# Designs tried in a protein design chat: VHH binders against BTB/POZ domain-containing protein 2 (btb2). Part 10

Target 1, 284 residues: BTB/POZ domain-containing protein 2 (btb2), of Schizosaccharomyces pombe (o74778)
Amino acid sequence: MSMNSSTEISQEPSIMKPVSSISSFVFNAGFLQGTFSDTTLIIKGETYHLHALFLGRSPVLLQKLIENNPKGDVHYTIEVETEDPYVTKESCLFVLSTLYCDSPRIPAEVNVCSVLAVSDLLGLDTLAFEASSLIEKSIRPETMESVIRFLDPNFEGLERLKMGMYPRFTSGLFNKAIQVMYNTLVSNWNTEYARLLCNLPFEVIKDLLESDKLTVGASSMARYKLANEIVKMRASFRKQNHIEGKGDESVVLAFDEGSRGIQLVHIAPGAESRRKIWKATSVR

## First folded at step 20 (VHH)

Design aa4 (from z4 with R108Y)
Fold by OpenDDE, last read:
Structure aa4 (fold): chain B 284 residues (1-284), chain A 125 residues (1-125)
Amino acid sequence: as target 1 above (284 residues)
Amino acid sequence: QVQLVESGGGLVQAGGSLRLSCAASGFTLDSYVIAWFRRAPGKEREFVAAITGRTGYTFYTDSVRGRFTISRDHAKNTVSLQMNSLRPEDTAVYYCAAGKPSYWEAIYSGEYDYWGQGTRVTVSA
């Protein structure tokens, strides 16, 4: 009578790991790991393994998906071409990740300018506006040069500065920057703003220094002194960097009936530095 | 048993290079994000770099970008951190971690499932 001891394999109840939230699953398994990816996206030579369903949240990518799969293939291959230097692998990863999220936030670890660039590229207006807003909020003496460079990375001049590289989102940032400068220039012109002031167009410097919004000590003389120091700094910078053909800059005191101000004057190359005290004729 | 083991730490002069390795046993790294963290003396643990196990997406802290490269060897079930142009500020115990981040910030956070014991990197001036 051989007692067949049926070793009841106690099926330890597989503790069903709590089913991760759909959001967690989509982010982790979907975005990070590319599980069941049906789309190869290429941006600036980098390949992303993504899902067409989520990419469809981008109007740009949606259009590309439609165009590139007329036969209903199982796998999409999409390429987005760009020469924008602010489009980086890191920013692409982040922005693409937002397509897998319900309410994405731009983290501090990601370059906001690059987020704006990629958002613009992919037609993600909400995210682009958010990025723009964050850039605006970040404008301070320590960040000013970076913001200005972002607006005009190729040093094209005032018009580019005003619009930025992404006019829909960057228009107005320059004005905000200038407003901050009105309040902070006196304290930062020879430190945080030194390089910036040397690289800004003359027209910008002129408008900035001549503006009544510029917070300078209570005297026209104080403004004159500041302007003169900045002009000297710029001149020195040009000399040190062998920048030729830009002419010279000078500051003059302007006297109008009842108001004392300054005027910045650009002297063209080769023009005799006639120290002409330009009487600001009050354009009546 | 699930284990992460770091190797490759040591003493190096400033400007030198080291290659750290993280070897996983008991599980495959394919479904994980693998990250390197470091803790300098008297400082808090900080994120260094991460790589996704399957897709190979890489993440870096700004201070190491361009100097450090994280890579994965699928066959060996390892992740490596090539550290070039090392600086005294890079002196730390380096830890390997594996996890499944559920949101973006979690990649950079110390919220990983598995951790190694760490390997010491000392960069002399």
Scores: ipSAE 0.855, ipTM 0.952, lowest interface PAE 0.5, mean pLDDT 90
Fold by ESMFold2, fold request of step 21:
Structure aa4 (fold): chain B 284 residues (1-284), chain A 125 residues (1-125)
Amino acid sequence: as target 1 above (284 residues)
Amino acid sequence: QVQLVESGGGLVQAGGSLRLSCAASGFTLDSYVIAWFRRAPGKEREFVAAITGRTGYTFYTDSVRGRFTISRDHAKNTVSLQMNSLRPEDTAVYYCAAGKPSYWEAIYSGEYDYWGQGTRVTVSA
């Protein structure tokens, strides 16, 4: 119990001059506001006021900066040319912002397919792989059509679907999508998947409906009924949209190796055995 | 002192248009991101749109993209939100906010430094 009764003259509180962290200042003043920007970057007609020091973290942009300024000018103007519809101004803003960050993450509010497209454009492989992983994890009935269209935006067919538009990052996504469809087709074929099934190549529809991995009811008649409904839906779609010259599609009962009691057949234009083609390979 | 004052709210029929304005005083737009948030009755406040003061970069929530346009006027030190093709679900009190987001997600969060009092928008069925 010390007896200390000295009068204390209070110290004035220290006045702090707040300083933003380097990362906060770089993101806000640098990326968002373009303070001290030295580079005008143009992507699809949109202009970004940015900094060569940070843009140089992209191998694509670094090369353009080097090529654009061989004389050491004080300002850079560079353009990245693309016609890719997935390269949007919002996705460019996000991907460019990651050059100003240490450990960026792809948040829920950005379009992950567009992030992949811009990441590929700018040579940001780690971000592109992360985007591809998120696309894979997001594959479900509600997203299936957008994923398939992302893989094959011009309706080129199965070979494009297998690779996608960015093969280093999108190869294999189609197979994952098909795996999800095996478990979700029966409950979604006439709703979430209706338009998708009308636009998929015949060979994809055939493989899907004939596969042992697809379970439809307890009998081959349930699968036959479903396959016929999908074939009818596809035919109606072609008629409504005046898609001609593709012939017809039909479903027959068949019992061979790999088939679950049905076979889908494509009938070339002019064939008279459409839809009624049936092979009796067993007594069932 | 920093002040934000919203105006332009009102009653509009579905499919109609409305223009909100946010007048800023006590600071220049160049240093801030200006955002619009909204709170529907009985719901949490949600992000609508934002614009960077100096560079003019724009950000939108998905439900308003293509219908709403955020813009800035340096001469008047104001930010505007043009709302087209309005829907009943757009009914809310709209708040103007200003801040200095330090990471991407902060653009969309309610962590802004300054807030206006709000302006009410009602979209009748």
Scores: ipSAE 0.697, ipTM 0.904, lowest interface PAE 1.0, mean pLDDT 86
Fold by ESMFold2, last read:
Structure aa4 (fold): chain B 284 residues (1-284), chain A 125 residues (1-125)
Amino acid sequence: as target 1 above (284 residues)
Amino acid sequence: QVQLVESGGGLVQAGGSLRLSCAASGFTLDSYVIAWFRRAPGKEREFVAAITGRTGYTFYTDSVRGRFTISRDHAKNTVSLQMNSLRPEDTAVYYCAAGKPSYWEAIYSGEYDYWGQGTRVTVSA
């Protein structure tokens, strides 16, 4: 026989929710939603609502925070000025998010060249070096023009190509790109590499086509034919784009005892004569 | 009750435009990332675009960047997807989703807490 009191009221149990992890709260509420943000960061006219504590992990942003609020004001306003076209809104969002993480990785969704540019801008050397490594590993015929343009976006020439726009991280990438070209030029010269070959400095084209690291068919005549096709393609490109003052290019057979090869020759602007070059026989 | 309701789908010629809308109830936009996903017939669901509710940061898949614009309206508690320069490849059922991504890749991955029923977009050649 059960004796229940009709006057007693049971208290409902409290519903308790676990505390979100530090990393989840920091990323979602902090970075994505700007909860408790104390800093307005401006990069290329875009505004980011962020936190000085995390931004201070960037040497560049730490300096800006110190310089623009030396009295410890409640709210920081800092600006990073750049005209770098590789600094984009999307790449800034990704790179800034890494200041809110301990072990960030560069995912496939982001432009790695832009990540390198923003990382350099913000003094994030480890991330910039990781981006450079990914660019190097990505070098193939389909990406070659993009990589070369990233190294020399303003068509400055060989010295810029060797260093890139971020020398601490991009020096040597051009040499790696050339190594890939030695193995891929013959199959791609008139397709994936066509526009690239038209825009490369003559010195690069000459070194590439004259190199014994490049294998072209079974004969020296195959190399001569390929070199002539590329020189013709470059000349057509200059004509179609009304590019003047670059002079002319030609391919001649280069002879020495027991060898046959080619030489690419540049005729400087303003010279009317065509020069024929007879290579002297080798002397031991 | 948390609910997401999509609208604005339909038939459009290639090169045309459509504006999709996602109305949220039972939560405010400020605490969520709101995203659009799409599924073409016989294909897996894929990410299209996302916007952070409070800060308004936007994210896009490569194939729609420059053509689609995601935006939010706090007064109506809605998120919109303006789709310009539409292509036949954009034909799909478009789904609105809301969640709280805890790391970068989660923005794109479909790990969202709430999903709408979808609205159909057909782009004819």
Scores: ipSAE 0.701, ipTM 0.905, lowest interface PAE 1.0, mean pLDDT 86
Fold by ESMFold2, last read:
Structure aa4 (fold): chain B 284 residues (1-284), chain A 125 residues (1-125)
Amino acid sequence: as target 1 above (284 residues)
Amino acid sequence: QVQLVESGGGLVQAGGSLRLSCAASGFTLDSYVIAWFRRAPGKEREFVAAITGRTGYTFYTDSVRGRFTISRDHAKNTVSLQMNSLRPEDTAVYYCAAGKPSYWEAIYSGEYDYWGQGTRVTVSA
C-alpha cells in the first residue's frame, strides 16, 4: 500500500508563513546568489555579483564606488588590482561575505594568512588584526615555516621579516616566532625546522644560536656542535640548490664569552675564510 | 517537489577520473547552493564541494582542492563533480545536497534541506 498526501500531512494550527530572517536572506539570497545585485566587482580576474550598500562598509570599495558612479544607470563595475599571491578566490569570498554579516568570525576552514591579505586590501582593519592575532596564536614548529614565508615570501631578509608584507598588522610576528624557536629549536632543527633554517638570513641564525635565551646542554661544546651542524646543513643546501655569491659561514669559540661562548662568522665572497687562514706553528 | 538524483559512480583505478552528476527537479539552481558530501566506510559524512546556483561561487574541502572541480549547467539543471587523480581514500558514497545556507559555516555543514540517495565510488589501489 502506497502512502498518500493525507497520511503525510500533520494536523497543525493555522499560522502565517514567516518571512525569511534578515540575516538569512542577506547572506543566502544576497551574498551567495547575488539576488538584486547592482555591482560587478573584479579581483584578480574573478567576478563577484554584489551590492553597493554592503560593499560600502569597506573603505576601499566605497571609494571605488564613489569614483565609478554610474552615468545614467544603476549598475557599478569596479576593479581592485593586486598581484598578491595570498589574495585567493576562496579568501575573497570569505572576506566579502563579512560585509554581509553583523558579527563575523574567522572559521577554521579558511586560510588565515589569506584572510589577512584580503582584509588589508579592502581596508578591513579589525578583521586584519583578528587574522594577525590568530596567526600569532598558531605559531608552532609545524607552522613555523609557513609563518616565516608569509612574512617574507620573496626572501628579502631581516628588515622584511621584522615588518612582514602588511606592516600595520604583521609587525612583531617575527619576534614572536623567534621566541617560540628558543624553546623548540633543539628538538626540531633537523626535522620540522630543517628547510626553514637553511633559508633564514645569516643574521637571524647568528642571533638565534648566540642568544642566552637558547639553552643547549650544559656547555659551550654542545652549543658549538649544534651550531656547526646547522651551518653545515645551510652550506649543503646552498650547494645542492646552486645558490652562489653568499660566501661561507663558520662557528668559532668566542674567547671573551667564557665556557658558553660561541660566535657565528660570515665570510664574505672572496675574503679570507676560516679554512683559508693558516697559522704558523713552527717558529725557529 | 524537489528531487536530487546522483549518477556517474563506479569503480576506477587510483590515478583515474570519474564525473558525478546531480540532476535537480522541482526547482531551478538559481536559488540554491548545491553540495557534494561523502561517507567513507566506517566514517562520518564529510563535505567535499559546493557551488552557488546563480553566481557559480565554488567551495572545496582541502583534501580535494586542485583534483576535483564542481560546475553547474543551467540548461540541464544539473551540477557535476569532476574527480581527477583519484586515490583509494576517495572511496565513499557521494551524496548531492541542496540548501540555502544562512551563514558561512553552514556551507560546509550537513544542514542542507534536500539530499539524494547517493552514488558509490570505489577507487582501487
Scores: ipSAE 0.698, ipTM 0.903, lowest interface PAE 1.1, mean pLDDT 86

Design aa4 (from z4 with R108Y)
Fold by OpenDDE, fold request of step 21:
Structure aa4 (fold): chain B 284 residues (1-284), chain A 125 residues (1-125)
Amino acid sequence: as target 1 above (284 residues)
Amino acid sequence: QVQLVESGGGLVQAGGSLRLSCAASGFTLDSYVIAWFRRAPGKEREFVAAITGRTGYTFYTDSVRGRFTISRDHAKNTVSLQMNSLRPEDTAVYYCAAGKPSYWEAIYSGEYDYWGQGTRVTVSA
């Protein structure tokens, strides 16, 4: 007669301290503790214990709820699939928490890029725009590389940079970043920023230096000089850091109908320095 | 009486590991967020990690992410902090706290109801 002592885990009713507000209660008991959760949400293998009522605030999740409850089950199991590397457990937690809040704010402690990614994934446009705005505000010469990386993590090129990975929210960020760089180059070029320029992709440097918006000394020659200095710095940087195989860069003065511009040219590794005067063929 | 008791602190070399434990008595951690804070000499208390009592959601400060792991043992009513790849900068008194944060930032702010006495972690160079 083996007395199976069912250790009744005496659920001492945690005397719920009077929650000062619905918002506090919903955040704490609802989101953090998952009290009476009716929904299991899975994102990238992570499980979240949530409430369908609040998930309905996401158009994506709402649709999934509708699609996955044909039998009227009391418990929902939803999976959102993504391969987006910016979707992280931490960002998911934060973004999901915002579904339990009236006016979500993105705190400084969270990765704004990841918030944008998750917000986009879940169709939370307001939050995504807020994240985008914060990214825009964070653009500085020192953050330029990180922004560029976020916009084009796979180094696809200028078109991707212009649009970003989330075009609805990231379009224009590159232009803002470029503008900041222009301002930096024109007003207070510091040698510290030289390193930054050395780390930027060729396409970005090309776009930056070839832009007519770059008004260095109000002369084409000044632009050329600056461009040449930058190219030299980049070359030196590559040498110092043993970055091989990227080829060389050169600056060419381009004469188009009425305007003197510069063209940045990439020289492939092993291409004999044939000083070929690259005639800037006027791309008509 | 409600009490949190930290253990597992000690001296460790850089790159080493420690496992801290926080044991709760007088109440269950199931309805609380359990957090680790640390105070280094001459510095202010800072958030390290937190875990929700029921759902097991985890939160980390950036400096410890990937190195520290917070976990909960429901049966023992304890929370542990596995600290790997320790650095001299991790030297501090580590405190366990339990509370019911009402908003996101409160998880990190130290607005917790109960605190332990702390356990000292010293990481030598």
Scores: ipSAE 0.841, ipTM 0.955, lowest interface PAE 0.5, mean pLDDT 87
Fold by OpenDDE, fold request of step 21:
Structure aa4 (fold): chain B 284 residues (1-284), chain A 125 residues (1-125)
Amino acid sequence: as target 1 above (284 residues)
Amino acid sequence: QVQLVESGGGLVQAGGSLRLSCAASGFTLDSYVIAWFRRAPGKEREFVAAITGRTGYTFYTDSVRGRFTISRDHAKNTVSLQMNSLRPEDTAVYYCAAGKPSYWEAIYSGEYDYWGQGTRVTVSA
């Protein structure tokens, strides 16, 4: 009577893989993989497979969804048109991903200017303000040119710089940039700022160099020397790049009620150098 | 058994091109994010590129953008990394990884479920 000891294979309880959090599931299966996607979104020729429920968190996308569902179709096709060069596939992916999250943070690896652009495009004001704040915090000599170019890519002028490309969010960034330049220009004008200074409008250069906020030291002569070198640099740049029609720039010493300062003067093309003795008009 | 196998590494001159391949066996890549990482001598592992298995969304590190292209072949259950305009600084062991990132930063952090053994890429000056 051989007792066949039935080795009960102890079925180790299948450790139920912890059910992923809703947030994890929504991000991974929803956003990344487009599982059960009901919406095709097209931006700048790129296609995204998304979910109308989450897209409704964008006022712009919500409106488009409403407009494109007259028959109650199960699948939505919406297109957002833009020619904004700061709207990129990567920034779109990130910003769209934030619609699947509770409180998205802008990571360091993402271009914050592009995030601002896409956020503005999609009517995501909170994210746009956050991006703007990060841009402001990033302003330093090494980033100055990129920030200024983001505000005014074509260097159209002072008003554009002041407003930026997204006035609701970029207004004031130029002023912050200028404040940083007041403190850092002397040490960076011929290095980090060299190209930027050559491309900035004359009015900006004038305001910058004539400002009492500019830290050049206690000597009016030092300010004059700096201004003169920058003017020469700009002139050389124009010559090398065959930029015509901009006229000439010069620096003069100015005396007002015992204070020594400088004045930048623009000479229009073709204007006879009439040495007009600029009478210091006493600003009453 | 789940396995990722890299291939296509080798010696190339600066400015040259290589195509890496990652082949998955034992599972389908459709529900995964597939990423390439690299480790240079004396450096930490860094993210290179990733692609989503189903939607085909792509992610790149800045240093390879415009030079490298990640793509997926569904029929072969493979992911490829076309590397153009190679530079000496691209010299590394390249690893393929597959996972299911639960948040944005996880795509880049190396929190992946499966890893290959790596393939060596050497770019000579």
Scores: ipSAE 0.853, ipTM 0.954, lowest interface PAE 0.5, mean pLDDT 90
Fold by OpenDDE, last read:
Order: structure tokens, then sequence, then C-alpha cells
Structure aa4 (fold): chain B 284 residues (1-284), chain A 125 residues (1-125)
């Protein structure tokens, strides 16, 4: 018998000082303080005291409001279920607050990935696109890892990375991230950037290093050397951080129809380093 | 007279805990956002945490998230800041503020109507 303590928000008539604008009033009295709230919204166990009129700006919430009030009750109780780890209380508060505003700006203090997640959840496409755009603009060598993690938190594979968790908004972000890395590696290779590569999944490194884009301005041998250095650094990183069970990585020179390429190979843990000269079979 | 009074500051070792309290007199905090700010020596005042008086929504700066918890006692007309896992960089004078933010960024800005005198928190290494 879970006592739903309906915290009756005692409406003491606080003499609301004349708010200078309707927008200020709506934000402060409406959103922040939940004055005359008619809707209880639950997301991931958190409760929000909101107003159906404003929530109706979300197609998802609108649908839920319609479905959950067939009897015309004065108070709505709606729940949005999600297991998305990027949906946080803070991001929910922010995104919900935008429903009380004309043109919300995503502030720097709010996690833009979480904003995207909540916006997607609530069907707020404009805000989701804005968040996506900000993520794209934030892509730098230093932020690439975080972006990649956001796109595929479980590192399920390259195809997942390419689409991201929110395909409508995250498709293409991986390619942009990779492009930034290419440019960085080609223009200014240094050990600092190498460290960033140590935290990336093998599939990403493989895609990066096997790409012909890295050959722009460099010889095949230079590419091989670079790849080998990166593989060594990654190995060292794993050793230093006691990362076990992920196996080893190696770079192989591949010859295809007169062109020299490189292939990154993953060696499973326990597989005797049989120096198998992997003949790059030309994938026809 | 409207007044905010902070208490609970002191000297604590790194990894220790403190609980700050902000007591309001002359008005009720129910219609306000109550925030904690801090000012370290030689630094500007920065936002730490906030709580809405009625709805209990909480806001935190990233550096304190998971370590600090802001809460409200309606009966006592107080707001508390539980600070755990304190670090030397948390050393500051902590101020309680009450206001009515009109937009999102205002929650984090120093644009509050009432301020306390502050309580000093010193975290030793």
Amino acid sequence: as target 1 above (284 residues)
Amino acid sequence: QVQLVESGGGLVQAGGSLRLSCAASGFTLDSYVIAWFRRAPGKEREFVAAITGRTGYTFYTDSVRGRFTISRDHAKNTVSLQMNSLRPEDTAVYYCAAGKPSYWEAIYSGEYDYWGQGTRVTVSA
C-alpha cells in the first residue's frame, strides 16, 4: 500500500508582486513554482508539477494527456517511461522549462547530449536539432571521445556509431568527428592527440587508420608508421591502466593491386601471437 | 525585516562533511528560489546549488554534483546544503540567496533579491 503522499501544494495566496512580463510570470510562477499546476508528470521516478496547456506543445505529452484524461479530470497524471541514461533530472527540468518559453536557448551549463535525449523523448524536434547542432559544433579532438561515447555508449559497433542513439538527430555526427580527427592527425600529429586515441574502441581506430583520407599528403610508409605508433601507444595505455582481456592490436601492410594499404588486426586474448602474415585478401 | 542567516560553516578535513543551513525570517521561502553561492579567496562568486521553494526542484553546479545535496524544511523555513566528500577547492564563504528568477540562466546568476552574510567553510588538505 504505497501511500501516494499527494503533497497538496498549499496554495497560500502569495501576493505575487506584479511580474514585469508574462514570460517572466510563466517561467517563475508557472514552471519553477508550479502555481496552479494541473499536471503531475513523472519521468524516471522524478515528479514535475506542470501545466497541461504548456505540455501540449510536446506531441508526446499531448498524446499522453489526451489518453490519460478521458473523464475530463481537473488534474492530469502522466508518466513517461524511459531507460535512456542520458535522460536526467536536470535535463528534464531544462527541456520542460522550454515548453514555457518562446525561443529557448540551450545554455552552456546544461548537458547538450542530455537535452537531445529528452527532446527526442518528448518529440521536441526543433530543440533536438538545435542540440544536435551544438554537439556538432563542439566536436574537437578533445571532445571526440565524449561524442563517440554518446553515439554508442556500449560500443556496439561502427554501424551504431554512424547512426547514434537518436538516428534522426545523430546520424552523421560520427563522420564529422572522424573528419575532425583526420584533419588533426594530418595537420598536427602529436603525442597529446595520441592519448585521445587510446580511449577509443578498436573499431573506431581501425576505421580511422585504414581510411584513405589519412594518406592525403603522406606516404604509405608514413601511414604505416603512424598506425604502428598509435597501436603501440594503445598497448602501452592498456598495460598502464591494467586493462586486461581486450587482446592486442597489430598493423599489417596490405598490398592490393599495386596500392599499399594498412590493416588493423585485433588479436584475441590468449591467441598465441602467431605472426601470421595475414595476406590481405582483396575483398572483391 | 527580511533576513537570511547562514550557519554550519567551519573547518573540516578533506573528505569530510558539513551541513550548512540558511534560515529565513520575515518572509516565507515557499515562493522563492533559494540558492547557495560561494566565493573563494581571489575568485568570483559562483553558483553552487538551488532549490525551488514550492516544487522542490534542485539545481547544481557540475563540480558539486553527487557530493552536495540541497534540501528544504518548510516547517522551519530553512534550506540546507549537505556537503560530503569535501575538497580543498570547496573552501569559500558560502552565501544563501533568495529570489524569483524569470528565466533559466537567472537561476545560476547572482540576481537574487535577498542575501545572507555568509558562512566560512575551510577544507584542509
Scores: ipSAE 0.844, ipTM 0.956, lowest interface PAE 0.5, mean pLDDT 87
Fold by OpenDDE, fold request of step 21:
Structure aa4 (fold): chain B 284 residues (1-284), chain A 125 residues (1-125)
Amino acid sequence: as target 1 above (284 residues)
Amino acid sequence: QVQLVESGGGLVQAGGSLRLSCAASGFTLDSYVIAWFRRAPGKEREFVAAITGRTGYTFYTDSVRGRFTISRDHAKNTVSLQMNSLRPEDTAVYYCAAGKPSYWEAIYSGEYDYWGQGTRVTVSA
């Protein structure tokens, strides 16, 4: 008769940790629970029950509050319109919660790109810069495509990539990304970067592969081989995805005064592949 | 006496659906954040979803986003977790918790005041 001592896990009454600080109270009672909310905020069809006094920390929301209080109503209804796909309910909740905090930190659990988007939308520059910094720090082969897509989702061109979707905060991110690619391309071009390299504009690929900053083995031939493989990969991708009208790409060996390099050449659709033997005219 | 009681667990095939319910007695959920956690065999407890009692703000872990929906019934003083497109990796004991998080990360950390006994969800391949 083995007495199964059911250890009654005495649920010790979880002593309600006293709300130890005003910040805790404001976050919980104010933000999470919307206690005494005087403001209805609508963003992308989602409703938030907030407080005008805290929302005033956002210059964008402050302006809306001022504009929408002509009658001195006790309750504010304000709407922020956006079609930005990076503005999500989750990111809005987080960013709005930061208005109830003294020194907000962006947790790892929150999408930092979305935080940047919402911060930009609400005119929260400090938070936007913080988000941008975190994005920069996150740049690695595994995250490269996501970062580049965040800058230019449609891969429209080099100028768009350089500025990003939020130029005030995303300018420079592309350059940082490219710097990482200079150092990691050789080991990742056919794996982590494969899709990205296939979608990037030709100008970007050209600049990347022709750059002296690109770490490719000590030989011009190694660079040529790499470039040629990437060009082939891109060509195959275009063929497989029925991408027409972009023309062809090729790699040529270039001889400049004492240094051997490569040049990527774009061949327009319908242009007779006249193998223009680009005589490297030695600009005397 | 404050109590949370989970229900709705069971055996389901991959791709199937379950609806979990958490019923509170002895207190109202209006002033609490209600969260679902799960513990798979041999794994640590992890956050699944949460909802604020009054405002209805929802929080999800990435792995369940788009598949799980947390909702509250004020009249019944319950919180439900609709789980769709279930996967074998969703197999766990699911716990309901209620608390008053004092900062953002606390929503996810499991620092809750009250816990249910859990309900077992098994998703077969």
Scores: ipSAE 0.850, ipTM 0.949, lowest interface PAE 0.5, mean pLDDT 90

